VH-VL binders against q7z443r523to685. Designs and how they scored, part 11

Target 1, 163 residues: q7z443r523to685
Amino acid sequence: TSLNMSTHQLTITVNVTSLEKSLIVSIDPDSPLLMTLYLGFQYQPNCTHFHLNITLPKDKVWQKDEEYTWVLNPEHLQHGIGTYYITAVLSERQEGAQQTPSLVSVITAVTQCYYWEIHNQTWSSAGCQVGPQSTILRTQCLCNHLTFFASDFFVVPRTVNVE

## First folded at step 17 (VH-VL)

Design Vk2
Fold by OpenDDE, fold request of step 23:
Structure Vk2 (fold): chain C 163 residues (1-163), chain A 122 residues (1-122), chain B 111 residues (1-111)
Amino acid sequence: as target 1 above (163 residues)
Amino acid sequence: QVQLVQSGGGLVQPGGSLRLSCAASGFTFSSYGMSWVRQAPGKGLEWVSGIYSGGSTHYGDSVKGRFTISRDNAKNTVYLQLNSLRAEDTAMYYCAKGYPYGRGSPDYFDYWGQGTLVTVSS
Amino acid sequence: DIQLTQSPSSVSVSVGERVTIDCKSSQSVLYSSKNYLAWYQQKPGQAPQLLIYWASTRESGVPDRFSGSGSGTDFTLTISSLQAEDAAVYYCQQYYSIPYTFGQGTKLEIK
């Protein structure tokens, strides 16, 4: 989904149905922008009321596709199953910034890392978590054990409101 | 007028240390990422290290654990601390101006310092 | 790491002639419709000078005879009509992935 950033903020609504998976949020502008994302559970967050926040683009990335991706692990979604709201607020123009309105592509997905647990003959996520370098295109799996890994990946329905 | 003026460098024995400085002027230094790029004699360019406007750092594999990039925004200066120097570190070292966009990433370089020669030899 | 390979490594061309330098990346540097690729010119005894960024955007002050093209893994720097002052070594550079990497360089000499 692509949006025209005609205003200074947008809100993404995501229905989280599992506490076992990570939420991947990709908010990728067509030109470099500075923005702050605020996470809220069952309410629309803002700069003064939120559960968690992040500033994008990230400055600790290895590839550019990571810059505008927010990985929310189960511990970040500890509030429970339900509707989460993400408010993205654009920062004021920086030196050298373009004046042309930017398009923003928003993608939300859920994912988890799995391994085959031989003892129980089942797939397990125990001891594994989705890493912060995960994107819509790839899943980084961080585990405290060595085994063969797999991941699932599902696009989650979302609603985007521009305010 | 954008200007990058480098200092430091010189001759050092293997295992030694040097500190390079790059003083910037003519732009809002604190908004921009900066990089160090080196060039061995008669060879090509090699990216050494980069620092975001906010201070996040990155390094080439060949210098990780030995070199440290830092910045002092109050002095409009970027530094490169070179430790545990090796013969293969011998090169002309350039500071380079990067991006002002987003978090100020040191992506590509529109202005360069004059270069500082580092020679590591027994 | 992303490896950039330039071709040719060296070339000698007469003034007024068209010159093309190729840069191939080991993986795509295209993302969100932007190619994270730059070109530099380095004359003897000088620091490099930026020519092109985003694969095809010419830096301010760079003559219009210089142009960049390509996408994904294949890029080209073109000098439409070579001038005597264009004798230099040219480098491509990717900034899609850390560490940033340069091509090995192309030495352009004037016949």
Scores: ipSAE 0.799, ipTM 0.907, lowest interface PAE 0.6, mean pLDDT 92
Fold by OpenDDE, look of step 21:
Structure Vk2 (fold): chain C 163 residues (1-163), chain A 122 residues (1-122), chain B 111 residues (1-111)
Amino acid sequence: as target 1 above (163 residues)
Amino acid sequence: QVQLVQSGGGLVQPGGSLRLSCAASGFTFSSYGMSWVRQAPGKGLEWVSGIYSGGSTHYGDSVKGRFTISRDNAKNTVYLQLNSLRAEDTAMYYCAKGYPYGRGSPDYFDYWGQGTLVTVSS
Amino acid sequence: DIQLTQSPSSVSVSVGERVTIDCKSSQSVLYSSKNYLAWYQQKPGQAPQLLIYWASTRESGVPDRFSGSGSGTDFTLTISSLQAEDAAVYYCQQYYSIPYTFGQGTKLEIK
């Protein structure tokens, strides 16, 4: 979904139905933007009231698709099942950025890392976590054991409000 | 006008150390990422290390654990500390200015220093 | 790591002729409609100079006879009409992923 950023902030609404999966938030602008994301549970967060925040683009990445991706692990979503709100507040345009209007593509997805548990003949996520370098295109799995891994990936319906 | 003026380098024995400096002018240094790129005699270009405007660092595998990139924004200078030097580290070393996409990422290089020669030989 | 392979490794061309240098990446360097690929020119005894970035955007001051094209994994640097001063080694570079990597270079000589 592409949005025309005519204002200084946008709000992403995501219904979280599992506390065992990570939420991937991708906010991809058509031109370099500096923004701060605020996470809230059952309320719309702002710069003074939030559970967690991050500034994008990230100041260190290994691949470019990581720059505007926020990985929220289960521990970040420990507040419970329900509606999470992410408010993105735009700071300023980066040098070399195009003039307004700017388009922003927002994608939300949930994912988890799994391995095949031979003894139980089932997939398990025990000892595995989605890494911070995960994106909409790839899942980084960080596990405390060695085995063959896989991941699931689901795009989560969301509502985006431009304010 | 953008200028990158390098200093340091020289002849050193294997296992030795050197410190390279690159003094920048003509742009807002603190807003840009910087990189070091080296070129062995008669060979191609190899990216060595990069540092974001915020100070985050990256290294090529061949130098990881031995080289350290740093910056002093007050002095508009980027440094490369070369430790545990090997013969294969012999090269012309260039500092390079990045283009300020992201948060001062040293992506591609629109300006280069004049280069400083590092020779590692017994 | 992303490997870049240039072709040819060397070429000799007469003044006024068209020259094309290819650069192939081991994986796509395309993201969000941008190709994270640059081209450099290095003349003997000099530091490299930026020619092209974003695969096709010419750096300021670069003659218009230089152009970049391609997307994804296949890129091309073109000199529409070779000049004597264009004798140099040309490198492609990707900045999609760390570590940044260069092609092995293409030596362009003037006949």
Scores: ipSAE 0.777, ipTM 0.903, lowest interface PAE 0.6, mean pLDDT 92
Fold by OpenDDE, fold request of step 23:
Structure Vk2 (fold): chain C 163 residues (1-163), chain A 122 residues (1-122), chain B 111 residues (1-111)
Amino acid sequence: as target 1 above (163 residues)
Amino acid sequence: QVQLVQSGGGLVQPGGSLRLSCAASGFTFSSYGMSWVRQAPGKGLEWVSGIYSGGSTHYGDSVKGRFTISRDNAKNTVYLQLNSLRAEDTAMYYCAKGYPYGRGSPDYFDYWGQGTLVTVSS
Amino acid sequence: DIQLTQSPSSVSVSVGERVTIDCKSSQSVLYSSKNYLAWYQQKPGQAPQLLIYWASTRESGVPDRFSGSGSGTDFTLTISSLQAEDAAVYYCQQYYSIPYTFGQGTKLEIK
């Protein structure tokens, strides 16, 4: 979903129904832009009241699709199942940008890493977590064992309010 | 005008060390990523290392664990520390100015230093 | 790593003729409608010079006869009318993924 950047702040609302999966948040502008994201549980966060925050684009990436992606693991969602709010405060155009961003695309998804557990004949996520380099295009899986087989990926419904 | 002036380099034995410097001027150095690119004699270009404006670093696989890129924003200078040098490290080394489309990521290079020759030979 | 393969490896062309150099990537360097691909010119005894970035944007000061095209995995550098001073080695470079990688180069000689 693309949003018109007529304002300097937007709020993403996501219902988290599982604490076993990671939440992937992608806020991708059409031109380079600095933004700070604030996470809140059952409240709309701001710069003075939030659970977690991150500044995008990331200060280190291995691929360009990582720059405007926030990976929230279960431990980051420790408040539990319910409604999470992400407030993105849009800052100035980055140096070197040719023009001011006019569009921002927001995508939210959940994912987890799985391997086939032979003894129980089932897929398991035990010992595995979604890595910070994950994006909407790929899932990085970090496991404490050598066997990895698959991951799931689901786009999560969200609402975006522009303020 | 943008200028990148390199220094250091020279002849060194295998296992030796060198430190390359690149002094920048004509732009807001602290806002830009920088890279080192090398070129073996008669060969093509190889990206060696990059450093974000914020100090995060990346390395090519061939130099990981041996080379270290760093920067001093107060001096507008980027450095490349070359340790455990090998014969295959023999090359002309260029410092290059990147574009900060991320947070100072050295993506592509609009300005280059004059190059510094590093020769590793016994 | 993303591999870039240029073609041809070398070419000899007369002044005034059209020249095309291709660059193929092992995977797409396109993301969010941007191609993370640059072209460089390196004359003998000199450092490389940037010609094109974002696959098709010409760097300031670069003559109009140079142009870049392509998307995804296939890119082309075109010199519409070759000049004597264009004798050089040309390189494509991707900056979508770490490590950044270059093509093997195309040596352009004046016939």
Scores: ipSAE 0.862, ipTM 0.939, lowest interface PAE 0.4, mean pLDDT 93
Fold by ESMFold2, look of step 21:
Structure Vk2 (fold): chain C 163 residues (1-163), chain A 122 residues (1-122), chain B 111 residues (1-111)
Amino acid sequence: as target 1 above (163 residues)
Amino acid sequence: QVQLVQSGGGLVQPGGSLRLSCAASGFTFSSYGMSWVRQAPGKGLEWVSGIYSGGSTHYGDSVKGRFTISRDNAKNTVYLQLNSLRAEDTAMYYCAKGYPYGRGSPDYFDYWGQGTLVTVSS
Amino acid sequence: DIQLTQSPSSVSVSVGERVTIDCKSSQSVLYSSKNYLAWYQQKPGQAPQLLIYWASTRESGVPDRFSGSGSGTDFTLTISSLQAEDAAVYYCQQYYSIPYTFGQGTKLEIK
């Protein structure tokens, strides 16, 4: 799970098998690092060629486990089922050329919010979505109704390479 | 030589307003989060509000909707606007310097201002 | 909200003795091998001063007799050889989750 980030860049490869679930990408650096993540579908992204990006840690959090968490909802994964690449690079705003190795850990997971539909006696996700405060520790469910809710959470296989 | 110099405060009636100021020096103000922490007479500490270096804000439940924190990085100053004041808002108000972790969050507080007393009474 | 409960509420101790102050959190403040807990000292008529952060890291200029320990939900501040100037109120504080919260305080008096 832990990887040495000695080259200022790493690539996370994850296979998305469902367009209904949200992907949670959690990066856990051993020291406070500024970094930018780039998302690519079926190609390795960089700072000039990507579908989406984010800068971590986030500008505002309510709990510390949110700082290095990227929540990718189904709308962000519209490109299809298949292999997604995430390139994580250290921010150039950090002091000079980085020569100090950093240890980082990466966890990827999928999650979805459900509620119990009592009329049909089944779980449904209608009117519920995974919120931006979700992390590997908890799923935030944002629903437009006040019924009984639950969520699933599955750690997903991934490959991480340092370049 | 970090300094946080507070001003504002005083006596105000319930429902009134005040603006507290905290002028910072001795560090790169724009890189740090800042917080306000209050202490009612004879009581413990209560975190009131915090602001990230980039301007994002948080509020304690007891003041949400009534208090507004802001910062002017050009003047190295953080403000707390206190509106709709109540008797229970009577306290010593401290500004406090956060840690520059990540994007300058208002985390734990390594330097504190001298305190500014706010008294709310009729 | 995360509630912090300190014990004891008050203690009276002689110079040179060891004092421990406990802080119990209503939920864990541990994440990524870090405990988001700090300790402060507040002397009469003064603003609080930071003693310990990350549960066990001493702030620069704080005497060696102050130490912090614990993890998750249970934390301890220890003063290993009490001095007269240590008479103060001590607070723990969590910075894991908004709103940030303080313990109710422990008043340390010199006998």
Scores: ipSAE 0.619, ipTM 0.839, lowest interface PAE 1.1, mean pLDDT 86

Design Vk2
Fold by ESMFold2, fold request of step 23:
Structure Vk2 (fold): chain C 163 residues (1-163), chain A 122 residues (1-122), chain B 111 residues (1-111)
Amino acid sequence: as target 1 above (163 residues)
Amino acid sequence: QVQLVQSGGGLVQPGGSLRLSCAASGFTFSSYGMSWVRQAPGKGLEWVSGIYSGGSTHYGDSVKGRFTISRDNAKNTVYLQLNSLRAEDTAMYYCAKGYPYGRGSPDYFDYWGQGTLVTVSS
Amino acid sequence: DIQLTQSPSSVSVSVGERVTIDCKSSQSVLYSSKNYLAWYQQKPGQAPQLLIYWASTRESGVPDRFSGSGSGTDFTLTISSLQAEDAAVYYCQQYYSIPYTFGQGTKLEIK
């Protein structure tokens, strides 16, 4: 899980098996790193070819475990089931970061928000969405229903390569 | 030499407005978040507002909607606009340097300004 | 909001003695093996000064007699051999969750 970030880049490979769950990508560097993540479906993305990107740490968070978390909702994953690649590219220079290579840890998980639909006596995700403050520690559920709800959370396999 | 030099403050009536300034030197201002922390006379410390290096802002519940934090990186200055002032806003206001590293990470405050007194009295 | 409760509220101790000040958090401030807790000293008429961050890391220039310990929800500031200049109010602060919050303060007086 812990990898040496000795270059400007690493690649995370994850297999997505459901288009209804959100993918949570959590990066835990041992020291502050500014990075850009690029998403690609069935190809390795780079700064000029990607489906979606994010800059981490997030500029606005309410709790520190949100800083290095990328929430990828089903809309972001509509390219299909299969292998997604995430290329993480470090900023070349950072204040107070002149030191030996940093270690990073990566966790990937899937999660989905549900509510109990009393009329049909079934679990449903209609009207519920995984929110941007979600992390590996908690799932933010944004629902337009005031009912009994729950969420699932499954850590999923991934491969991480440094470059 | 990190320095935070505050200006502004004074006596204002309830409902009035005031603008506090904090001029920074001795560090790369644009790389750090800044905060305002206040202390009512004889009381403890209350975090009031913060602004990140990228410009995003947060506010404490007691001031949200009435105070506005902003920064001017060209002048190395952070501001706090105080609107709709109330008697309970009477305090010493400190600006403080956060983020000992770049964007993100911890918000403990390693350097503080000298303080600026704001008194709200009818 | 994360509430921080300090104890004692006030203490009077002689020069050379040992003092402990406790800070209890309503929620854990531990994440990724780091405790998001700091300690400050505020002398009369002055701005606060940082003493300890990450619960136990002493800021540069802070004397060795100051030390921090604890994890999760329970934290302690220890002054192992008081000097007259240590008379001040001491505050803990969490920086894990917005809004950042401070303890109510502990006033340390020299007998």
Scores: ipSAE 0.639, ipTM 0.847, lowest interface PAE 0.8, mean pLDDT 86
Fold by ESMFold2, look of step 17:
Structure Vk2 (fold): chain C 163 residues (1-163), chain A 122 residues (1-122), chain B 111 residues (1-111)
Amino acid sequence: as target 1 above (163 residues)
Amino acid sequence: QVQLVQSGGGLVQPGGSLRLSCAASGFTFSSYGMSWVRQAPGKGLEWVSGIYSGGSTHYGDSVKGRFTISRDNAKNTVYLQLNSLRAEDTAMYYCAKGYPYGRGSPDYFDYWGQGTLVTVSS
Amino acid sequence: DIQLTQSPSSVSVSVGERVTIDCKSSQSVLYSSKNYLAWYQQKPGQAPQLLIYWASTRESGVPDRFSGSGSGTDFTLTISSLQAEDAAVYYCQQYYSIPYTFGQGTKLEIK
């Protein structure tokens, strides 16, 4: 989904149904944009009232699909099951660009890392965490043990509003 | 006009150190990422290290832990500190300017310095 | 790491002929509708010079005879009418994933 942005912000609404999975928020601008994202649980956040924020593009990445990806792990989402709001505030100044509207595409997904527990012959998440290099294209799994692992990935419905 | 003027190369013994400098002009240096790319004699190009406008750094696997990239925005200069040099580090070292802005894609190089030769020989 | 493999490794052709150089990537460098692939020309005794970025966009001042094409993993640099000054080594470069990597180079000779 692509949106025409001629303003300084947009709002992403996503419903979180599990506190065990990580939320991946990917913003895909058609041109380089500086932005700050604010997270709120059951309220629309702003720059002075939020649970968590991030500045995009990230300061250090190893792959370009990481630049505009926010990884929210279960500890970031312990506020509860329900509706999370993300307000993305765009940079006031865009040097080297004409005053053309930017197109922005937003994808939200949930993911979780698992390993194969041989004794119980089942998948478990114990000792595994979704890492900060995760994107909609791949899940980084950080485990404190060396075993067979896998991840799931589910695109989650969201709404996006431009102001 | 964009200029990248390099200095600091030379002949050094294995295990030695050198510091390469690249003085920039003709653009807003603090807004761009910079990289070092090397070329061994008769060989191809190898990306060595990069530094973003915000100061974050990356290194190629062959130089991690031995080389350090840094920048001084007040002097419009990027540096590469080469430590624990080996014969395989013998190369022409180029500094290169990222395009367009440093933080946030891309990392192709629109301007290159003239190169400085580093020779590591017993 | 993303490996880039160029072919041919060397080519010798006459002025006025059409030349193609291929670059194949071990992984896709396509993301968000952009191919993170550049081409450089390095003339004897000189630093590399940027020719093409985003796989197909010609850098300012680069002659029209140079063009880039391809997507994902397969890319081509084309010189439509070779000139004597085009004798050089040509490199592709990916800038999608750290470490950034170059192809091994293609030496273009005039004969």
Scores: ipSAE 0.665, ipTM 0.857, lowest interface PAE 0.9, mean pLDDT 86

